# Designs tried in a protein design chat: VH-VL binders against Netrin-A (NetA). Part 5

Target 1, 267 residues: Netrin-A (NetA), of Drosophila melanogaster (Fruit fly) (q24567r46to312)
Amino acid sequence: EPRACIPDFVNAAYDAPVVASSTCGSSGAQRYCEYQDHERSCHTCDMTDPLRSFPARSLTDLNNSNNVTCWRSEPVTGSGDNVTLTLSLGKKFELTYVILQLCPHAPRPDSMVIYKSTDHGLSWQPFQFFSSQCRRLFGRPARQSTGRHNEHEARCSDVTRPLVSRIAFSTLEGRPSSRDLDSSPVLQDWVTATDIRVVFHRLQRPDPQALLSLEAGGATDLASGKYSVPLANGPAGNNIEANLGGDVATSGSGLHYAISDFSVGGR
Below, E stands for the ipSAE of ESMFold2; O stands for the ipSAE of OpenDDE; V2 stands for 0.75 times the mean of E and O plus 0.25 times the DockQ between their complexes.

## First folded at step 1 (VH-VL)

Design I2 (framework fv_iluzanebart)
Fold by ESMFold2-Fast, scan of step 1:
Formats: structure tokens, sequence, C-alpha cells
Structure I2 (fold): chain C 267 residues (1-267), chain A 122 residues (1-122), chain B 107 residues (1-107)
């Protein structure tokens, strides 16, 4: 009482500016691939062609169920560079959720971090981690015990190998003071943000059968002519190539990050 | 060819110090973690610790924290495992192994040294 | 720390028969699991990483499967050279941990 004076939560991301560090076709025509069943289907992206462009601005528009629009990163070349999406809310919001809808049949993220800023991008703090390697990659347990002493800390959600359709983060879920947010300055501060940044670190491995002709070593016994084998028992002549071959194979696979919608619940 | 070559067998008395080596070749030594694994006679494998030579970031398994020192000299592409005072219970085969990174599978151990046998007896 | 448990401790198989080795993690390691082969007097050799990816030069008769907490290494047609101890290892979180090993004896 009077809760009626507090605005209802809305999609604070709607029509908000989103900047991607990487967009397919920004460096000239590039190829990306989609994976479904045991098949690999590759297509061309080109930012100079409206029919082959996948810009970040499509992430905060109104989705049409008959025509799903996606943002796509450039094809990844390995583990060297992260891909980021930065969403500017324009003012401080109390956030209830962050949701990323994955593009159909695109490779799925394995490891990513959602960061928040309360000072318009001058500083960033982790908000939520996602990974199949929570402890190894981020130093955080996959199932973190949350009490009043640590309810304002980022947790890590374990990503299972089966592909998912979305990545969802509920800011207040599992936090003791969530039922009385107005009485918790610590938790109010925790859920407040002016900007959200998503950092993609790793992709989940697509169906192995779909990748067999492109993979350097491993399960590709019948695919000869490969020049990269990043393993100790590989041919001596491929040793130098093995260190670079992973990037070459990755580029040829058309593997990339792709998101169809970026939503943020806030007030 | 990527190789890890370890120093030769050692026979020591309890209380003596020892430093064994693992030399990497055929790759960028400073770009990969190197770990040490103990195998006691007739027993299985135990991780002791791991080091990233590029910045000397070192992590030990809880059972070995304070028992050994892991270090690396990137100028000669060599990692070291050191004891200040050996015990008879340190008698074991010691292996070094390189951690590789694959974009799809993360970090894993792909190359192993041949092993260094350390015998500590009175 | 994550405890890895392998079964059986010893497996006796005739040449040409299928061998199935199990590895269980005390908590989820996703697919961050490797299998190693160690022959007497030799260093361990990587067979499988990422739970199911064969290392280069490893014969097709070796295959890995599983995710989460339950993993299996299968040798579809055991050869005399497959006499060895097999170890599973998780690399989901530090400290990395090995199972106690499964010794494969050829009958």
Amino acid sequence: as target 1 above (267 residues)
Amino acid sequence: EVQLVQSGAEVKKPGESLKISCKGSGYSFTSYWIGWVRQMPGKGLEWMGIIYPGDSDTRYSPSFQGQVTISADKSISTAYLQWSSLKASDTAMYFCARESYDFWSGYYMDVWGQGTLVTVSS
Amino acid sequence: EIVMTQSPATLSVSPGERATLSCRASQSVSSNLAWFQQKPGQAPRLLIYGASTRATGIPARFSGSGSGTEFTLTISSLQPEDFAVYYCQQYDNWPYTFGQGTKVDIK
C-alpha cells in the first residue's frame, strides 16, 4: 500500500539500442551455417544486402511469429575473441528478468555472462553466468547456496548438452529478500541497471555427424586431406598446422552466435 | 611434433630436496597450462597441480598444497616440480601433461611426458 | 572435489569381444570428461575427450558416451594391444580428478 504508485514491469528493452561487437557480413560477404538433425546448411550474410543482413537492431523489435528475425555474429575463429551485445536502457530500471531467445537451428551458446552497469557503461559487474563449465571457466559452483549474506552475488547456471530454445535469467529467483524487495536496499541495488551486456565465450558443439568433414582430427578417420591435428599423436608434419587449424576449421564450419530476441523486464 | 620431455630418474634420502623438470617443444610454451600428476607404485593417477607459464598462475590440488612447489622458466620452455624435504611416501612416478584448448570441448590434457621415477628410501 | 568412480575394477575379455567400462562422477561434469589408456611402463595416452570425441590416431573401435554423471567407454572388438588400465578424468572444475582405473585383462 500504495503499490499502485509503482509502475508495472514492462519490456524495458523494447526499441532500445543494441550494439553488437560482431555482426555477420560486416567484413564483406561471409558464410554462416545452421545445424539440424545430421545436416549442415550454410548461407551467405552480407550487411550491404538487406535480404542477407542480420543486425542487432532486430533483437529489440516486435517479433513476428511467421517471420523470425535473427542477429548473427561473424563466424567464430576460435577462443581468441568474445562476442558482446550491449543493450542501453537509457535510465535506471529495477530488473526482473533478462531473456535471450536463441535463433532456430543456429549453434547454441555453451558459456556466456550477463553483466550489468548502473553508471551508463562506465563500470560493469557480473549479473549471471551460464556454462557447462561453471567452476572451470568462471570459478563458480553450478549450484550456489544463496542466503542473505550472498543474495547480491551473481550465480552460475549449468547448461546441459541438450540444446535449449532460450536463455532465461530471473533476477530475484532464489534470493531470500525477494518477497520484500522494498525493505532490502542491497537487493534493490542488485537488480538496478542502466545497461545490460551479454558476453558470449563458447559455443556448444553441434551434432558431431554434421561436422565430420570439417573437424581437425578426432572422429574424422575417413576425411583425409585435413592439415590440422591438435593432438599429441598427430603427424609431425601437421604440428604447426594443428595450432592454427582449429581456427581454420571453425571458420569453415560457419559456427557463430545467433539470437532472435533480447527482452528485459523492468520498471 | 609436440613433446614433453622429463628429467631422469632420481634416488634420494628422506629430508633431501629435489627439483625435477619437464621441457616442452613443438608449441608455444607460454600459451598452454602444464600440470603434474603423481602415480604411486601400483596405484592410480592423482593431479598435484597446474601452472600457466605465461604468467606463472599456479593452482594446487588440496592434498598437495604446501607439499610441493610448481614453477616454470619460459625462457627455456621448462616446468618444474620441487620438494624442499622428501619423505619415503613421495616415492612415485611423476608425469607432466599439457592442457590443450578446443573451442568445442574446452580444456583437456592431450600431451604427456614419459615420466620421472623418484625413489626415496633410507 | 569431484569424486570419479570407475567400474568394474578389473574386466577380463576375450579378443574380439566387446568391453564396456563405466565412470561415474559425484556431481555433474557436463561433457568435460576424458578417457586415458595406460599400458605397463608407459605414460597415459589420451583416447577420448569431451566425453565422446576420439583423439587423433585412436582406432574407431574405441568410443565414448554419456553426459552429466554417467559415462561409458566402449571397445567394440578388443585387440591384444588393448591390454591396459583405463582412467576417466573430469576437467569440469579444479582440482581435476581421475577415477581409480579399470584394468582390462585379455583372456
Scores: ipSAE 0.005, ipTM 0.408, lowest interface PAE 15.3, mean pLDDT 79

Design I3 (framework fv_iluzanebart)
Fold by ESMFold2-Fast, scan of step 1:
Parts: sequence; structure tokens; C-alpha cells
Structure I3 (fold): chain C 267 residues (1-267), chain A 122 residues (1-122), chain B 107 residues (1-107)
Amino acid sequence: as target 1 above (267 residues)
Amino acid sequence: EVQLVQSGAEVKKPGESLKISCKGSGYSFTSYWIGWVRQMPGKGLEWMGIIYPGDSDTRYSPSFQGQVTISADKSISTAYLQWSSLKASDTAMYFCARHEDYYDSSGYLDYWGQGTLVTVSS
Amino acid sequence: EIVMTQSPATLSVSPGERATLSCRASQSVSSYLAWFQQKPGQAPRLLIYGASTRATGIPARFSGSGSGTEFTLTISSLQPEDFAVYYCQQYDDWPLTFGQGTKVDIK
């Protein structure tokens, strides 16, 4: 469905510190692969080499047509592994949006959660969920009715559409008091944060071919990797695992999450 | 193990009301979407809408919004499709089917009921 | 809404021959495509989901391929029990939509 444009506000995250739970090449040189024009192209990441480093600080810098900077995670190969990005705003802001821009040719995160902190990282609360399986993974409907009694609660949105190149969260959208924010202490508290944490959940989908197709830009023969997720109502340790693709990757055989920009609007 | 059992055939006159049922068994009824599909005589399949029995979240195809009501009673693991006033053009086979919850609001139909034939004539 | 178009409308193939059925989407549905078989007087039966994954209990002679807008269902050696109408369905976007069906006759 068409939506109004995101408000014209300043990026509060510009040059703010970002900590990633993993970064490609931090434990020595590693390989990652991109898939484009039905071709597999593999490259080296190495944090000791400035020409092959993809650090988290790239997430809050400026991008232009000559230099799109990216952060890349280490390969995600274990079961139930999560990758986390933590952004410290330094002071309290009233946030209007949070946006993550995917790197070109990067694997799409299937499920993620945005958390916020109002006490400089001492405690965290859910701000927004994104998933192809909101009910199964997070126990939340993909659609919620909005009234004054629930306008301060996190919702879940579908993120796996094939044409989505970014993940965008508008903090006030669909909330009844949004047009009179100055008169709503409840909604002011809801949008206030000192820190933002993004958690990427590695997901094995019941339809592995659909995930493979998304990651390869519609090509079913090129992507390779392994995912796993815990099963709801299953025995402890009951994760589902699948090998992705027909070609065996030489290095890591896992997915590298890659983000080019982390934008946060507020005052 | 997983079964969807639908109510029997119905013969009705235009203007009458009707409610047909679909009972699920062999799985957690509140954990999967149930959809309804229409098949008019000699024609293909048309998706009508879905309901999530756990919270009664109901969604309709735009062409069926306002034409029918979908509901569920989770205490007896039964979904319903209802008309307030039948038309001759409602003559069709109606299937219920379980949706694999791949997208939380869509997904492929993995198990099907046997169908309920509804005939509307004067 | 996404329009699904199947071809041919009717296909007559001798027993033991290969049948190839096509399904085209009006816009990309990635691999979010399922194939169903409907025999006379029966409910549809899931054959393939995710464009190429066989459902439980489906014989190996059924295979699916394709991505984006072009999809194919192949039956490698038709059996008399394969007499049926076959439907494709996209589940990438709302509302869910079916193709109009391909009727396979094994005479």
C-alpha cells in the first residue's frame, strides 16, 4: 500500500558510534561472495587492510555515487546465531524514524528487531519487529488495530518483499496522538531513546527456495549458506537447519549481513 | 493426521442466509491461518480470504470484501463462511484450506477440506 | 493484483511421455509460487511450493522450476492417475492469486 513520505528531519545518527557484535575479517582474512548477473564474485575482507575493511563506523558516514561504504558481519554458520548493531545517540532524542539501507547484492535479513534504551544501554525494550513470520517467531500479528490504549506498543511488519532495498520504521505512523505529540506524554515516552539496538535473526524458512531466490536476486543457482531457527513449541534445542544452494562455498559457507547506512531522525 | 472436514452440501433460494463450516483436527488450530477458496462450476480457483483463529484476525480478497463473513470458534476448532443474503451467482464449490504461515498474511495452501457444494436456485 | 497466466489451456499427452506446463506472473514473485493438482470431484492437492520444493508424498516425476515471472511444472513420465487440472498460485503479494489452470489429458 502507498504511504506518506518520511518527514524531512536531520539524521541524528550521523557520525555516532556504532558497535557490531561481529565484523568480517576481525579474526584474520575471510572470504565473502556477491551474486550479480548470474555470476558469483568472491572477495576478501580483512580488518588489518584499509582497502578490504568493512567496519561498523561506515554505517553512520556519508554515501555518494563514487564511494558507497558498507559494514559486513562475519559469516553466520552456527544455529541460533544473532548479529547485533548498537548505536549510541549520546543523549535523549525524540525519534521519528529508523532506517537501514542494504548494501548492493547483500543477503536480505529475513527477521530483525529494533530495540531502544532510555537509560544509556542499561535496559532495552522492543521498538519494532520485522519478519516474514511475525506470529511464529515473535508471537505478534503482522497487522494490529491501533487505539489510544495501545499506541505505545511495538508492532511487527513484513520485511521479505523481493523489491525492498531498505528497512524503514516510522515511529509515529498509525498512532492516534501523532498529530498532537506535544500533548501526549505516553507517545513522547514511546519515541524517546538514548540508544538503538538492531538484532538480525538468522532464519531457516520453511520454503528454502524462496529465501535462496531473494538473496540471489531471483537466481536460484548462485547463493549458498546455512540457516537455523528455534522451533516454537518444540523440544529444547530443536532448531531447523538447511543447506542453501547447489554450489558449495569454499569459505565459511555462511551469510554475511551487509548494511550501507544506519539513519535515525529525531530532535 | 492433519484433517479439515467441511459441512455438507446446501441447496438454497436467493435471499436466504447460509453459514458453512470447516473443522480442523490433528494440529494446533490456533497456530495456522484458515483460508476459503471458491470454485464456480467449470471454472478455476478464487481465493476469498483468511482468518487466524488464535486472535480472529480476518482478511478478505478485495473482490469478496463485504460479500461474505469469515469467522472461527477456537473452542471447537471450527472456521465458518457466511452469507447474509445469497445470490444465484454464489452457486459454487467452497473449499477451506490451511495456510502455511510463510508471510504471516499469506502463504501456500498445504491441507484442504473436501469442499462444500452450495447451489442457489429459485 | 498480480495476474497469473497458465499455458497451454489443455494438453493431451500419451502415457509415459513428458508434460511441461507454464505459469507466468504479471510481475516478479521471486520463488513464492506453488503448484496444485485437482482431479475430477476432488479437492486440490499441493504438489510443489517455493517454485521447486516437492510437498510430502509427491512422486519424483513431478518437478518445478523457474523464478521471477516464468515458472514451469514438469511431469517426466505421465501416468493415468496424472489426468487432472493443474493450478499455479503466487503467495508473494496480496491478494493471493491462482492461474486459470491447465487441463492434462493422457489419451
Scores: ipSAE 0.000, ipTM 0.430, lowest interface PAE 12.7, mean pLDDT 76

Design I4 (framework fv_iluzanebart; at its last look DockQ between E and O 0.01; V2 from the best seeds 0.00; counts 0 for: pae E 8.6 > 2, placed apart)
Fold by ESMFold2, look of step 2:
Structure I4 (fold): chain C 267 residues (1-267), chain A 123 residues (1-123), chain B 107 residues (1-107)
Amino acid sequence: as target 1 above (267 residues)
Amino acid sequence: EVQLVQSGAEVKKPGESLKISCKGSGYSFTSYWIGWVRQMPGKGLEWMGIIYPGDSDTRYSPSFQGQVTISADKSISTAYLQWSSLKASDTAMYFCARLEGYSSGWYDAFDIWGQGTLVTVSS
Amino acid sequence: EIVMTQSPATLSVSPGERATLSCRASQSVSSNLAWFQQKPGQAPRLLIYGASTRATGIPARFSGSGSGTEFTLTISSLQPEDFAVYYCQQYNSYPYTFGQGTKVDIK
């Protein structure tokens, strides 16, 4: 018989602290660009001007109104640390989803990893991989078969289908024991987190360019969640593929990460 | 200014109890791990354990499990290190330190340190 | 737990010269390594995190390098205030551990 009180899931990220490793305008006024169809439109961010600021708190503000607020990273280049977002939930939650809502006309991520912590950031484990090159970058097939032997492992989603406005991870989808979660200590541990960290590795670009495989050392370090993954024979950091002979260079493209909402369903 | 301020030096005899304190100010005390580090005279640094004051999650180095008690009172932004029965071998300098985990990605280093508390245990 | 081993135990260097300190981990710590400086009677000071990133306010003469199991701290032109004990610390895996220290002494 059903019980009278069944706990419901909430957006555990609402008003939770979020730290971004990079925010547009933090080092003075900067130029960022949006790409729609075949047009580029560029604007100025400046953290000293509230009308041109895009702080991390915009990620967890109230979003039920039609008033969209955005966090924006500094424009990315082919060097430096990856851009990260770290969300502190404040306590252990059992999570059902993690969703990142893109800002209107924002450049789209190509490769990123969601990590979780159960110890308030002391250690991190992969939760979900996203990439158009899952096998090459993360050593994982894009459509991994799931049985009881691997239902507690992070999978990789291929972004070959259009990413309209959001990047979504359902924590239990396709995991056989999820039908009886109360009887699965393994999946109960799988969905438990105190913190979520998103690491952005690459933005999508129209330029046809191959990306080198991740170094084996970097790949083995993905399990710990405290790392940037360098490219083979190259420096660590964010990468945006550039046209070989085009007018737009990586440093001048104005490409950046722009997210309007960071939602986490949990109880 | 972000600070950790520790209680003053202590002179004790073997078998006595002791509780030393570390008060945080200028930051959200409940949002950072606080660690305790021992330095014996003329020796290096030894990690003893950490606490997350927000929910009192406490982790000990194996060498110190059962030897000390780490606690916190978040209402007064204070962490504690406690012995129920001191030994002469507990004579050391004890530091508290805050773990930085969120400012720029991939580190959890001790970024802010207390001034240290010298504990002397002599018969 | 991961054992951190520093070499040499003592390094004698003249002011203005280069000092090179080594830190080895018993297993890979990726780039999750910090360096600290401690002067007599003082608390340790964070110098380097992430193996190679200089902490805020640390002079450019301090640099770190390495990944995996081998790490190096370099002081390119020693100043009088740089004579101290230096510790490495891994934060890849709980429990976090320190090396035993390298004393940089005036020659």
Scores: ipSAE 0.035, ipTM 0.594, lowest interface PAE 8.2, mean pLDDT 79
Fold by ESMFold2-Fast, scan of step 1:
Structure I4 (fold): chain C 267 residues (1-267), chain A 123 residues (1-123), chain B 107 residues (1-107)
Amino acid sequence: as target 1 above (267 residues)
Amino acid sequence: EVQLVQSGAEVKKPGESLKISCKGSGYSFTSYWIGWVRQMPGKGLEWMGIIYPGDSDTRYSPSFQGQVTISADKSISTAYLQWSSLKASDTAMYFCARLEGYSSGWYDAFDIWGQGTLVTVSS
Amino acid sequence: EIVMTQSPATLSVSPGERATLSCRASQSVSSNLAWFQQKPGQAPRLLIYGASTRATGIPARFSGSGSGTEFTLTISSLQPEDFAVYYCQQYNSYPYTFGQGTKVDIK
């Protein structure tokens, strides 16, 4: 039968391979923490224990509200640690959306970038930026509209809203040629990808009261945005310093990236 | 098990054509880049080019562009390296290798290699 | 193209000693650098990727470090099976390029 139109969009990510650069418990048992209602709750992860494993394969499986499966990164211990999720679509798709659903009670990403590849992972270009500090970290305005001259430009979205449980990117939103995509080679190229890579740069700062409770007896320097944690079994004067204005880079925080679903609309 | 098996040694004369093969097994052949590397006798490794079998996207090192043709037949999970007219300077060991494209975390490289095909070109 | 330069060309060490191999790029390759081991008559074997991550099955005595243009491969306590030629390779930009190799010989 003759076909007069392009196939309908589907979730191109369903059952697709996803590789994480970091998974909780892959190097031995680790402790991760969740922050909810100004309270901290910590748990153990261990990839050798099926009851305490949180693998990346759970990201593209069925997401059931009665049995939510999560991928969790290793807890963040250092400043500048990035975590990456790479999804292979296997072939070229025209993409309409990319959505990451956060795990219940998980720490929220503060800064991240979605990249796309059109050459099966050999090269990557920015697709969408997300940050509470778009201009400072990525040199991009927090609110931007694309015109006819810049339809293939990546934008930056503000992630400071506390109640948001997902990160969503609509590839065609706000682009003038979106209603006539078949006549715009520039926009067709923009939405075409073989792979999607999510790079997490920074976690949102937890409630200050929860951080203070985690490290009772520590010192806080509000002028510098730092929290100093005593090292229990070290020489006198040893401390771990955490920056309260950015990612908490202390081994005691248990902060990590946690995602329950990774969806991509494509055709 | 994941493996790449290359065709056997070849002895040819200058001006003859040649096509050598690299067969993948134990993985999805169309989902990984396959690279070709030359090693002249007693010398180091030289990257020649790479192909994605799923859509035949092919990229050459500038030194090898026009000197060889890289291709793949996805129906039999086999990549090829071909010369239309061999030269004595083509005498070398030729390796194929799979690029595990970002499957092992942040950065990936050629993780699985064929055993090599020795090509000797002499009059 | 990016030129990769390895030093020394040959390194003679005794079993149990530490060996340090250097690799320099003509321009920044970030951390997109791999190390390979090759024994005579064999295909290369991946040791390190991403400048510092050991490949599956590679012993802990092998470690990589560096970023940008200067990289090192260290073998903390050289074993008899470690005598081989070692190559660095950048995959930051096309075309991919290898260093000329460092031969690790028994003293």
Scores: ipSAE 0.124, ipTM 0.596, lowest interface PAE 5.2, mean pLDDT 81
Fold by OpenDDE, look of step 5:
Structure I4 (fold): chain C 267 residues (1-267), chain A 123 residues (1-123), chain B 107 residues (1-107)
Amino acid sequence: as target 1 above (267 residues)
Amino acid sequence: EVQLVQSGAEVKKPGESLKISCKGSGYSFTSYWIGWVRQMPGKGLEWMGIIYPGDSDTRYSPSFQGQVTISADKSISTAYLQWSSLKASDTAMYFCARLEGYSSGWYDAFDIWGQGTLVTVSS
Amino acid sequence: EIVMTQSPATLSVSPGERATLSCRASQSVSSNLAWFQQKPGQAPRLLIYGASTRATGIPARFSGSGSGTEFTLTISSLQPEDFAVYYCQQYNSYPYTFGQGTKVDIK
């Protein structure tokens, strides 16, 4: 029986071109801040300085745990400009997963959307929604039952529960036809893409009100589902601005998106 | 329909104990915070505190810390506000309200309110 | 705690006219500000959250603006049912605090 050579799954994103709409230090030296143990540490990024640069190429370079390279966006302001990462795979892949590894001690995204293109970026469709407020932001339930009738639709999940350093989207998980993908043209089409686009809409705030004291386990509260993230512009707005506030206090926070690895499994 | 229904008006004397209730319906009671707001006669709104019924995490305003007890029974979707010893100054309308917590650590605004419970404390 | 100050205390407006209510915070509350309407004998009703987002079911004549320390609630054309007391509330810093309220009455 011809063993259907199941093509080896590869990281389709490795060394693939990625374009970021925002990069820290691109317009000059900028302040960005990291958060560890509820302490803020701020640094300067500068694209002209290799030691202080965080280019988009870091997203798809060789991932080395001993030498973590990061892409960092410009600090986000209350005006909530969406930050976008666009990865070009160069050819059609059947995707099995999309993973974003967050940089250590970086602010965490609250809401983001993964888009896919099947025509090299000419058109985009939602592939996966992430939000602490799926219904509020995207009009989608966070825990939608998936059947054969809708297994080719984008779902919404909470990236904040549990608190993870990695955002993972399994394209096949929870989809009934995933066990026999080869027999499901619909699901095959669903997982097929030439390009991936990640749109970040908002960040989690580093100084949550829930942290009334240093002893308040903010992480545990987040994991417990006690908290969601406020929507800046109501449910109807496609332009979800990061509700980070535009005031001096928030502007000094140096909040930004930071990703160390963008990986895509595909065949 | 999402609603909060509070217990009826109370007339009490100073020194008496009191527990008023707020029952939620039409939504997942354990997924939202319940807050209490005091409104003294002819006065404004005062934020007292909140409780997350899912785990009974309770947060008090400093002004009300130790003055009242907020609790919840998730089995019957009910939140409580209680006094061990009422004072005349506790005479007020008390509202419960629902709010959503945010993963960012922030809270949303009170979006659903109970009808209020009038508490009158007089000698 | 953050002190919220509303002005004016009372605003007399004719039906059909624009009403502008102000709310000031003693320190920045970012956009974490809500507006509530309270009619006599009723519970407060959420009008605006996030400084500028209308709550579900709130008429378009209500709008909120501002950030940081200065906020405004605007009723573009006052309707008879809009005569009430309006409260702002910050939820940026614990404890949450309300303004003292602005009474909108008929001129």
Scores: ipSAE 0.020, ipTM 0.559, lowest interface PAE 6.7, mean pLDDT 84
ESMFold2 (binder alone), look of step 2: mean pLDDT 92; pTM 0.937
OpenDDE, look of step 2: ipSAE 0.013; ipTM 0.518
ESMFold2, look of step 5: ipSAE 0.015; ipTM 0.572
ESMFold2 (binder alone), look of step 5: mean pLDDT 92; pTM 0.938

